# Ledger of designs, part 7: VH-VL binders against Protein krasavietz (kra)

Target 1, 172 residues: Protein krasavietz (kra), of Drosophila melanogaster (Fruit fly) (q9vne2r244to415)
Amino acid sequence: KLHKAQASQEAKRELQQALIDDINDEKPYNEITSDIKDFSQRTNIPDHEIIVIIWSTIMSLGEWNKKEELVTDQAVRHLKNYCPLLQAFASTDRSELALILKVQEFCYENMNFMKAFQKIILLFYKTEVLSEEIILRWYKEGHSNKGKMHFLEQMRKFVEWLQSAEEESESE

## First folded at step 23 (VH-VL)

Design q1 (from n3 with light chain S95E)
Fold by ESMFold2, fold request of step 24:
Structure q1 (fold): chain C 172 residues (1-172), chain A 120 residues (1-120), chain B 109 residues (1-109)
Amino acid sequence: as target 1 above (172 residues)
Amino acid sequence: EVQLVESGAEVKKPGSSVKVSCKASGYTFSIYAIHWVRQAPGQGLEWMGGIIPIFDEAYYAQKFQGRVTITADESTSTAYMELSSLRSEDTAVYYCARDDEFYFDYMDVWGQGTTVTVSS
Amino acid sequence: QSALTQPASVSGSLGQSVTISCTGTSSDVGGYNYVSWYQQHPGKAPNLMIYEVSNRPGVSNRFSGSKSGNTASLTISGLQAEDEADYYCSSYAGENTYVFGGGTKLTVL
């Protein structure tokens, strides 16, 4: 019970540090991905937990501006650099939803990121980290209650756009 | 094919305003930034500002703060730039240009340019 | 907000290489990897040649870009007559702003 929870937390801390070390060593992302996959198999940590750890780690590396407008631009440009890594672990619907939920939690808990949510999700859509289907699922039923009204309203225009783009793709 | 088609040439009096339109086609207008860049005769390129249509967020070069308004109409895939309190030195070709991102990175497709002449 | 410094002109002979410099500050060229290069022929709109320092948008591999510190460079190899044009660098300048260099006239001799 307690022993297993301690061991899992220790494995996750090891993953965080290994990822930081690999990033600081400027390893190619395919090598970082391989290291994480090997670690995941040794420790039985599933992709939906791995991708959340990756998110938390890369966000911990940022030096964030306190001004909301400036931090949003900073965050999008910072995250763009790591989209290949995130995409490698966005392997299932569950891992994608876990990522969206973690982003929702992060923006809720860090008030200067309050307006950043929609732009981060748009980035992940454009870079194929998140599928249109899973974003729409999050909007309809998959969101958490953390800042629900703010993030749903923030996402309304983007979701409307996604729904019209899906119709156009089906016709073409 | 991605295209930006700007409105026709304008002749304006000092103190008036001009509104240039930029009609986009061949891509999803809402999720790509649009820049506005001008070029006075014999001069270089000058960034005026830009807009991110899906967020309705416009940004301006400091030089043009208070004189320029950039807007977008997603229903017509059209961006607009309005420059007020025109002076003779505002005589220039005004370009719109698309960014391949929803933040300011680069300008991959340009409009043909709109000549605005400010004279009495 | 900051003018990026380019030489007013550069020349090269057919088949040779030429390099155009673009010098900014730590708040634009030095602080970001969002440097672009544009080619402009007389009477025409600019055309994107290089983005994000070194990426080509489907243009000839004769065009290459690089950056060191506060200075970006555009190198044109195998110079051809149609390369004669004005060349502008640009950079993201922080705070949701963007700047251009003053332009460089390339003359093919």
Scores: ipSAE 0.544, ipTM 0.825, lowest interface PAE 2.4, mean pLDDT 91
Fold by OpenDDE, last read:
Structure q1 (fold): chain C 172 residues (1-172), chain A 120 residues (1-120), chain B 109 residues (1-109)
Amino acid sequence: as target 1 above (172 residues)
Amino acid sequence: EVQLVESGAEVKKPGSSVKVSCKASGYTFSIYAIHWVRQAPGQGLEWMGGIIPIFDEAYYAQKFQGRVTITADESTSTAYMELSSLRSEDTAVYYCARDDEFYFDYMDVWGQGTTVTVSS
Amino acid sequence: QSALTQPASVSGSLGQSVTISCTGTSSDVGGYNYVSWYQQHPGKAPNLMIYEVSNRPGVSNRFSGSKSGNTASLTISGLQAEDEADYYCSSYAGENTYVFGGGTKLTVL
């Protein structure tokens, strides 16, 4: 069990480094996606773990402003470029939920990103990285305890908007 | 089709306020930023401010800070720009414009413009 | 917030090419890849022509955008009579603000 766990961690590190190298080499995202999928198959790493590795990797590539007001905008613009890559691995409800939880954790652990959460989630919604269903699930029951009161309050308007939009679509 | 329809022309006295409306249609209003840009006669375009409706976050150019208020009504898909303490120099055509994103990227659709004339 | 610098006017003959420059600073044009170009005919609202280096869908491929350092450029090839208009550049300028250039009047001879 320990050996398997170590092997898994090593594989994840390998994937992260490969991803960094590919991004730095400006490899096309479709090729990166293909390579990651092949890697996933060989190592038996599921998409919900892959997407978290991708998130961590792309966030590690950012040189973040120390000012909270600026880092929010910076984060959104940075992440926009990687949405196609994230979307490719947001293939299951579990993957999507894993991503949103990782974003929550990241924003909680990095104080400057506390206000960025809702905008990141909106970005992922607009780019079809996250579905309405999973956002609502996260809000209702799927959220972590890390800064939950802050993030739930922050997301209140967005969630209400999602719910209202759904009702309108069903009435048409 | 995305459309922005602005309110009619206004004639105002110095010191008064004007509120221009911008009715949006053809897209999901709340998740795209709306901007206000004015153009004085024979002059260039001047960005005044913008708002992200879903978050109710408005941002202003420094020149207009404290004198302009931008709001959005999501229920009616309408953005508003109120300019107070009007001066003759505020005589201009005022445009609303949609951003292609909820953050500030570029303005892809414009309203027809509202002429505001400030005269004694 | 400082306006972007454009030439006041440019001219070209039918079928020729013209370039309009837009010079900013490292805090706007040079700091971000969010430059856009707008065409405005007399008495009309501005129309988006170029964002970054991409053409708006439906815009003629005669219009092209480029950027180097703190200067963005709009090139119009194969000038047509309908190209006569005012052209404005814009850039994201940080802190959730936009800035416009002073505008360039293009005359087609």
Scores: ipSAE 0.907, ipTM 0.944, lowest interface PAE 0.5, mean pLDDT 94
Fold by OpenDDE, fold request of step 24:
Structure q1 (fold): chain C 172 residues (1-172), chain A 120 residues (1-120), chain B 109 residues (1-109)
Amino acid sequence: as target 1 above (172 residues)
Amino acid sequence: EVQLVESGAEVKKPGSSVKVSCKASGYTFSIYAIHWVRQAPGQGLEWMGGIIPIFDEAYYAQKFQGRVTITADESTSTAYMELSSLRSEDTAVYYCARDDEFYFDYMDVWGQGTTVTVSS
Amino acid sequence: QSALTQPASVSGSLGQSVTISCTGTSSDVGGYNYVSWYQQHPGKAPNLMIYEVSNRPGVSNRFSGSKSGNTASLTISGLQAEDEADYYCSSYAGENTYVFGGGTKLTVL
């Protein structure tokens, strides 16, 4: 069991490094996606783990401002570039939920990102990385305890907006 | 088609306030920033501020801080700009403009402009 | 928050090319890749022409944008009479602010 776990961790590290190298080499995202898919199949790493690795990797590539107001916009603009890559692995509800939880955790652990959460989620919604359903699921029951009260309050308006939009669509 | 329709021309006295409206249509109002830009006669464009409606976050140019208020009514897809303590120098055409994103990227669609004249 | 620097006016003959410069600082043009160009005819609202280095869909390929350091440039090739207008550059300037250039009047001779 330990050996398998170690092998899995090593594989994840390998993937992360490969991703970093590919991004630095400005490899097209479609090729990167293909390579990651192949890797996933070979190593039997599911998409919900892959997407978390991708998230961690792309966030590690950022040089973040220490000011909360600045880093929020910086994060959104940074992440915009990688949305196609994230979208490719947001293929299941589990993957999407894993991503939003990882974002929550990241924003909690990095204090300057506490206010960035809602904007990142909005970005992922707009770019179809995250579905309305999973955002609402996260809000209702799927959220982590890490900064729960803060993030739920922060997302209140956005969630209300999502719910209202759904009602309008159903009435048409 | 994305459209921004602004309210009609205003004539104001110095010291008064003006509120201009911008009705948006053809897109999801709440998730795109909307900006206000003015242009005095024979002068250039001047960014006054912008708002992200879904978050109700407004941002202002330093020059107008404390004197301008930008709001958004999501229920009517309408943005507002209120400028107080009007001066003759505030005589200008005021434009609303949509951003292509909820963050500040570029302004892709503009209103027709509202002429505000401040005169004694 | 200071206006970006543009030449007050430029002129060119029909069929020629002109370039309009937009100079900022490392806090705006040089700091971000969010420069845009707007065309404004007399009595009309501005129209987006270029964002970053890309043309707005439907805009003639005669218009092109470039950036080097703190200076962005708009090049208009094959000048036509309808190109006579005012041109403004803008840039994200950080902290959720925009800044505009002073504008350039283009005269087509």
Scores: ipSAE 0.909, ipTM 0.945, lowest interface PAE 0.5, mean pLDDT 95
Fold by ESMFold2, last read:
Structure q1 (fold): chain C 172 residues (1-172), chain A 120 residues (1-120), chain B 109 residues (1-109)
Amino acid sequence: as target 1 above (172 residues)
Amino acid sequence: EVQLVESGAEVKKPGSSVKVSCKASGYTFSIYAIHWVRQAPGQGLEWMGGIIPIFDEAYYAQKFQGRVTITADESTSTAYMELSSLRSEDTAVYYCARDDEFYFDYMDVWGQGTTVTVSS
Amino acid sequence: QSALTQPASVSGSLGQSVTISCTGTSSDVGGYNYVSWYQQHPGKAPNLMIYEVSNRPGVSNRFSGSKSGNTASLTISGLQAEDEADYYCSSYAGENTYVFGGGTKLTVL
């Protein structure tokens, strides 16, 4: 059981390093996606764990500003470049929720990103990495306790907008 | 069809304020930035500031800090720019323009422009 | 007055190519890939020609954009009479700010 857990952690570290190498080699995203899918099949790592590794790897490549306003803009522009890769593994409700929970955890653990959460989620909504349904589910009941008061308050305006836009669509 | 329609021409006295509206249609107003750009007669384009409506976050060029206020009304899909303490140098055409992002990138759709004349 | 430097005017004959330069700093043109070019005919609002350095928003492929260091360039090949206009470059300038060049009047001879 211990050997299996060690092998799984080693496989995830290997995936992260392979992804870093592929990005540094400037491989096209369809090739990177294929490499990750092959690794996922070989190791039986599900998409909801893969997408979190992709997130962590992408964020490890940034040289982040200490000022909240500047880092938020920097993060959104950085992440935009990798949305196709994240989208490829946002294949189920579980993988989407895992991503938004990982973003919540990341912003909680990295204080200069405290204002970045809602803008990262908006980016993922606009690029179809996260569905409206999963964002609303996260807001209602799916969030973690990590900084929840701050992130729920931060997201309130965006969620209200989503709910109003959904109502307008249904009336059409 | 994405459109931005600005309010009509204004003639103002020095020291007063002007508020120009920019009504958006054909797209999801709240999640795209709006820029405000002016052009004095015979002069180039000058960025004044912009707003990200869903976050109610406005940003301004340093030159206009304290004189310009940019707001948005999501319920009417309308952005506003108010310039105070007007002087003759503020005579210009004022454009609103849409960014295709919720951060500042480029301006893909422009309003027709609002002529503001400041004269005594 | 403008943060980005453009030549005041350029000219070219029908069918020729012209290049308009746009020079900034490492804090704008050099530091970001958010350079745009706008065409403005007399009495009209500007129109987007190039975004993010080199992308065309459905305009003729006679218009091409590029960047090297702190200088962006707009090249117009196969000049036509309709290309006679003012051309402005712009760039994201960090810290949620944006800047324009002073403009270049293109005259087709």
Scores: ipSAE 0.562, ipTM 0.834, lowest interface PAE 2.4, mean pLDDT 91

Design q2 (from n3 with light chain S95D)
Fold by ESMFold2, fold request of step 24:
Structure q2 (fold): chain C 172 residues (1-172), chain A 120 residues (1-120), chain B 109 residues (1-109)
Amino acid sequence: as target 1 above (172 residues)
Amino acid sequence: EVQLVESGAEVKKPGSSVKVSCKASGYTFSIYAIHWVRQAPGQGLEWMGGIIPIFDEAYYAQKFQGRVTITADESTSTAYMELSSLRSEDTAVYYCARDDEFYFDYMDVWGQGTTVTVSS
Amino acid sequence: QSALTQPASVSGSLGQSVTISCTGTSSDVGGYNYVSWYQQHPGKAPNLMIYEVSNRPGVSNRFSGSKSGNTASLTISGLQAEDEADYYCSSYAGDNTYVFGGGTKLTVL
């Protein structure tokens, strides 16, 4: 049981390193995606765990500015380059919510990223990494308690905009 | 069809202000940046600033800092650029342009331009 | 004075290729992949030809873009009379700012 948990942890570390190597080698993202999918199937690591590893790896590759305004723009542009990779593993509601929660945790734990949360989520909405439904679910009840009031208030205008667009599409 | 329609031509005296409007249609106004770009007669394009409407965040070229104010009204899908303390060298065509992102990348749709003439 | 340097004019004959350069710094053209090219005919608004260095927004494949270091290039092949216009490069310049080149008048001979 414990050896099984150690083997899974080792597989996740192996995935992180392979992803770093592939990115540094500038492999095409469709090739990186295929390799990760094969790895996931071989190791039985589900997409909601894979997408979190991809996020953490991508963010570890940035050299982040200390000024909040500059780091927010930097983060959005950095992440835009990897949205196809993230999208490939945003296959279920659970994987999308896991991503939002990881982003929330990251921004909470890294104070220069506190303003970046809503812009990262907007990026993921526009690039179809995250669905409108899952963003609204996170806002209503799916969020963690880490910086809850700060991030909910930050997201208020975007969520209000999403709710207006959804209501219009459902109007009779 | 994505369109930006600007307000009509204006003739202004030195020292006054002008406010140009840019009405957007055919797309989701709030989540795309709007740029303001001017072009003096016979001259090139000059970036003045831009705004990200959903966040109400405006940014300005250093040359215009303190003289230009860029705003947006999401309820009417309209962006505004106000240039104060007008001088004769502010005579130009003023364009609004849509960015296909909520950060500054490129300008895929342009307004028709608003001619502002500053003369005594 | 523009932040990005372009030649004031270039010319080419019908059917030939021409390349317009756009030189910036490591803080704009060299530091970001947000270079765009715009075509402007007299009396009209600019029209997007190339974005993010090399992407075409539904324009002819006769227009291609590239960059190397701090210099971006627009190449127009198979020159047509309608290509005669002013061409501007632009780039994201960091700190939530944006810059244009001074423009290049293309004359088709």
Scores: ipSAE 0.557, ipTM 0.835, lowest interface PAE 2.5, mean pLDDT 90
Fold by OpenDDE, fold request of step 24:
Structure q2 (fold): chain C 172 residues (1-172), chain A 120 residues (1-120), chain B 109 residues (1-109)
Amino acid sequence: as target 1 above (172 residues)
Amino acid sequence: EVQLVESGAEVKKPGSSVKVSCKASGYTFSIYAIHWVRQAPGQGLEWMGGIIPIFDEAYYAQKFQGRVTITADESTSTAYMELSSLRSEDTAVYYCARDDEFYFDYMDVWGQGTTVTVSS
Amino acid sequence: QSALTQPASVSGSLGQSVTISCTGTSSDVGGYNYVSWYQQHPGKAPNLMIYEVSNRPGVSNRFSGSKSGNTASLTISGLQAEDEADYYCSSYAGDNTYVFGGGTKLTVL
C-alpha cells in the first residue's frame, strides 16, 4: 500500500513537471496531449487520474486575484486556454466526473473560488469537456460533501436549464 | 442565423423611464452574454452594461449604476434595458449586442438599434 | 471609466494602407488580449471586424489587428471606397466591464 501511494505521488510530480515544461516551451496542445498519453501508457495511469493531475497543474500556473469577482472571471479565461487539453482526457464518464469533483474540491478549499464553480462548469460544458449527463449525475448523486449545499444551490438554475435545453436550444 | 431584434423608437419626457427590448434568435440564448451600448447623436459608442442570462448576473458601467437595469427573460429569449430618470443627454440610439461567450470577450452580433428621444 | 484613445480622423487614398491606433492602460488594452474593432457606416449598427487583438470573423483579409503594450492597432490595406466609415476599438477592462475608444473617422480619398 505504501509503495503504491509513493509511486502515485511520484508519477504525479513527474507528470506535473513534464506538463509545466511543455507549457513553458509553448508546445502545441496536440503535442502536449501526445506527451501525456505516452506518459499514461508508460505508467498505466488511467485518464480519470490524468485529468485530475492536469487540472491541478494548470491551476497551479495561475496567479490568482484576491478579489472574488475578479478571480472568477480570471479562472474562466485561464481555463479556456486549456480546454482542448482537458477535453483530450475527458474520454470517459469516470474521467469527467473525476474532473468535476476536483473542481468542486478546489473551489471549496480556495475561498475566493466559491462563486467560480458554476462558471467553470459552464465553460467545460460549452467546450465539451463535460457532458450534460455527467453534470446531471454529479448534481444528483455524484457530488462531494465538500461545500455540498453551496454548490448544489449554485448549480440549481444551470441544472434546470440543462434539463430543458434540448427542447429550447437553437443551432448556432 | 443569429439575430437580435430591438423594440421600436421611443419618445420620453425628462424624469420618466424607458424600457427597450431585444429579442434574440438563432442561438442558445442563456449561455451568451448580452450587452447594451448606446450612441448619442454624432458621438461614439458607450457601453452601458451586460447580463449573463443563465446566471441572471448583470453588470453595469459605473456611469449608469443605479439608473439602469438590465434583465433577461430566458423563456422568450429577450433581453431588456430600463433606464430611469431620463435626461436630454440620454437621447441616443441604444443597441443590444451579443457576446460570443458568457464572459466578456467581444460583441459579434448587434441589434438594429432603438432611438430614444428625451424632450420636454 | 475613461475611454480608449483613438485619433479623431485618418485618411488614405484608394489602394493604400492606413493604421488606426487605440491606446489604453494596463487595466484594459495592455492587461488583456480582448481587444475588438468595429466598423460603423452612417445610420447603421456596428460590425465586428477584429476580435481578440488580431482575429478576423470572416471579414476581408485587408483588415488586420495587432497590439503592443497598451496600444492596439487596426490596419486596413488596399483601401476601398466602402471602407469609409467610423471605426471603434473596444477592450475588456476588468471587473466585468467593457470600454470603447472615442472612434476614428476614416476618409478614403
Scores: ipSAE 0.916, ipTM 0.955, lowest interface PAE 0.5, mean pLDDT 95
Fold by OpenDDE, look of step 23:
Structure q2 (fold): chain C 172 residues (1-172), chain A 120 residues (1-120), chain B 109 residues (1-109)
Amino acid sequence: as target 1 above (172 residues)
Amino acid sequence: EVQLVESGAEVKKPGSSVKVSCKASGYTFSIYAIHWVRQAPGQGLEWMGGIIPIFDEAYYAQKFQGRVTITADESTSTAYMELSSLRSEDTAVYYCARDDEFYFDYMDVWGQGTTVTVSS
Amino acid sequence: QSALTQPASVSGSLGQSVTISCTGTSSDVGGYNYVSWYQQHPGKAPNLMIYEVSNRPGVSNRFSGSKSGNTASLTISGLQAEDEADYYCSSYAGDNTYVFGGGTKLTVL
């Protein structure tokens, strides 16, 4: 059991390094996606774990401003570039939820990112990394306790908007 | 087709306020930023501010801070710009423009402009 | 606030090429990485022509954008009479503000 756990952790580290190398080599995202998929097939790492590794990796590559207002914008612009990559592995409800939770955790653990959460989620929604359904699920029951009150309050208007937009589409 | 339609021309006295409207259509209003840009006669474009409707977050140029208020009504897909304490120097054409994103990226669609004249 | 600098005026003959420069300072996070170009005819609203180095759909391929260091450039090749207009560069300033250049009047001779 311990050996399997260690092997899994090593595989994750290997994946992260491979991703960093691919990004540094300025590989096209389609090729990066292919590389990760190949790795996934070899190691049997599911998409919900892969997407978390991708998130952690791309965030580690950023040099973040310490000012909350600036880092929020910086984060959104940074992440925009990787949305195609994230979208490729946001293939299941589980992977999408895993991503949202990881974003929540990241924003909670990094105080300057506390206000960035809603904008990141909006970005992912607009770029079809996250579905409306999973965002709503996260809001209702799937959220972490880390910064729960803050993030739910922050997302309230966005969630209400999502719900209203759906109703309008159904009436047309 | 994405379209922005602004309210009609205004003539105002110094010290008064003006509120210009910008009605958007053809896209999801709430998740794209709206900017206000003015142009005095014979002068260049001047960014006044912008708003992200879904978050009700407005940002302003320092020059207009405290004197301009930008709002958005998502129910009517309409953005507003109110400028107070009007001066003769505020005589200009005021444009609303859609940003291609909810964050500030570039302005891809513009309104027709609203002429505001401030005269005694 | 950050400012973008453009030449006040440029001129070119029909069929020639002209370049308009837009120079800024990249002291803040994000700098002037997102430069857009707008064309404005007299009495009309501005029209987006170029974002970064990409043309807006429907814009003539005679218009092209480039960037080197802190200077963005708009090049208009094969000048036509209808190209006579004011041109503005713009960019996100990095502090939740937007900035325009002073504008360039293009005269077609």
Scores: ipSAE 0.893, ipTM 0.933, lowest interface PAE 0.5, mean pLDDT 93
Fold by OpenDDE, fold request of step 24:
Structure q2 (fold): chain C 172 residues (1-172), chain A 120 residues (1-120), chain B 109 residues (1-109)
Amino acid sequence: as target 1 above (172 residues)
Amino acid sequence: EVQLVESGAEVKKPGSSVKVSCKASGYTFSIYAIHWVRQAPGQGLEWMGGIIPIFDEAYYAQKFQGRVTITADESTSTAYMELSSLRSEDTAVYYCARDDEFYFDYMDVWGQGTTVTVSS
Amino acid sequence: QSALTQPASVSGSLGQSVTISCTGTSSDVGGYNYVSWYQQHPGKAPNLMIYEVSNRPGVSNRFSGSKSGNTASLTISGLQAEDEADYYCSSYAGDNTYVFGGGTKLTVL
């Protein structure tokens, strides 16, 4: 069990480094996606783990402003560039939920990102990285305890909007 | 088709307030920022402020801070700009414009403009 | 607010090319400042022409955008009479504000 765990960790590190290298080399996202898919197949790493590694990697590449108001928009713009990559691995409900939880954890652990959560989720919704269903699932029961009260309150209006939009579409 | 339709021309006295409306159609109103830009006669474009409707977050240019209020009614897909303590210098055409994103990126669709004249 | 600087006026002959510059300050937050270009005819609302370096769908390919350092440029090739207008650049200022250039009057000779 320990050997398997170590092997898994090594594989994750390898993937992260490969991703960093590809990004730094300005490799097209479709090619990066292909590379990651190949890696995933070889190492048998599922998409819900891959997408978390991708998130962590792309966030590590950012030079973040310390001011909360500025970092929020900076984060959104930064992430916008990687949405196609994230989308490619948001292939299952599990992977989408894993991403939301990782974003929640990140925003909780980095104080200046506390207000960025809702905008990041909106970005992912608009770019079809996250589905309405999984966002609602997260909100209802799938959320982490880390900063729970803050993030649920923050997302309240957005969730209400999602619910209302669905009702309108069904009525038309 | 995305369209912004603004309210009609206004004539106001100094010291009064004006509220201009901008009705949006053809897109999901709440998830795109909407801006207000004015243009005095013979002058350039001046950004006044913008709002992200879904979050009800409004931002203003420093010049207008405390004197302008931007709001959005999601139920009617209408944005509003209220300017108080009007002066002759506030005589201008006021435009609403949609942003291509919920954050500030660029303004892709503009209203037809509303002429506001401030005269004694 | 960071100011964008444009030339007050430019002119060109029919069929020629002109370039309008838009220079910002180096204090742009995070390097994510994209410049957009708007065309405005007299008595009309502005129209988006270019965002970043991409043309708005439906805009003539005679219009092109470029950026070098802190200067964005709008190039209009094959000048036509209808190109005579005011042109404005704009960008996100980095502090939840938007800024415009002073505008450039293009005269077609």
Scores: ipSAE 0.901, ipTM 0.937, lowest interface PAE 0.5, mean pLDDT 93

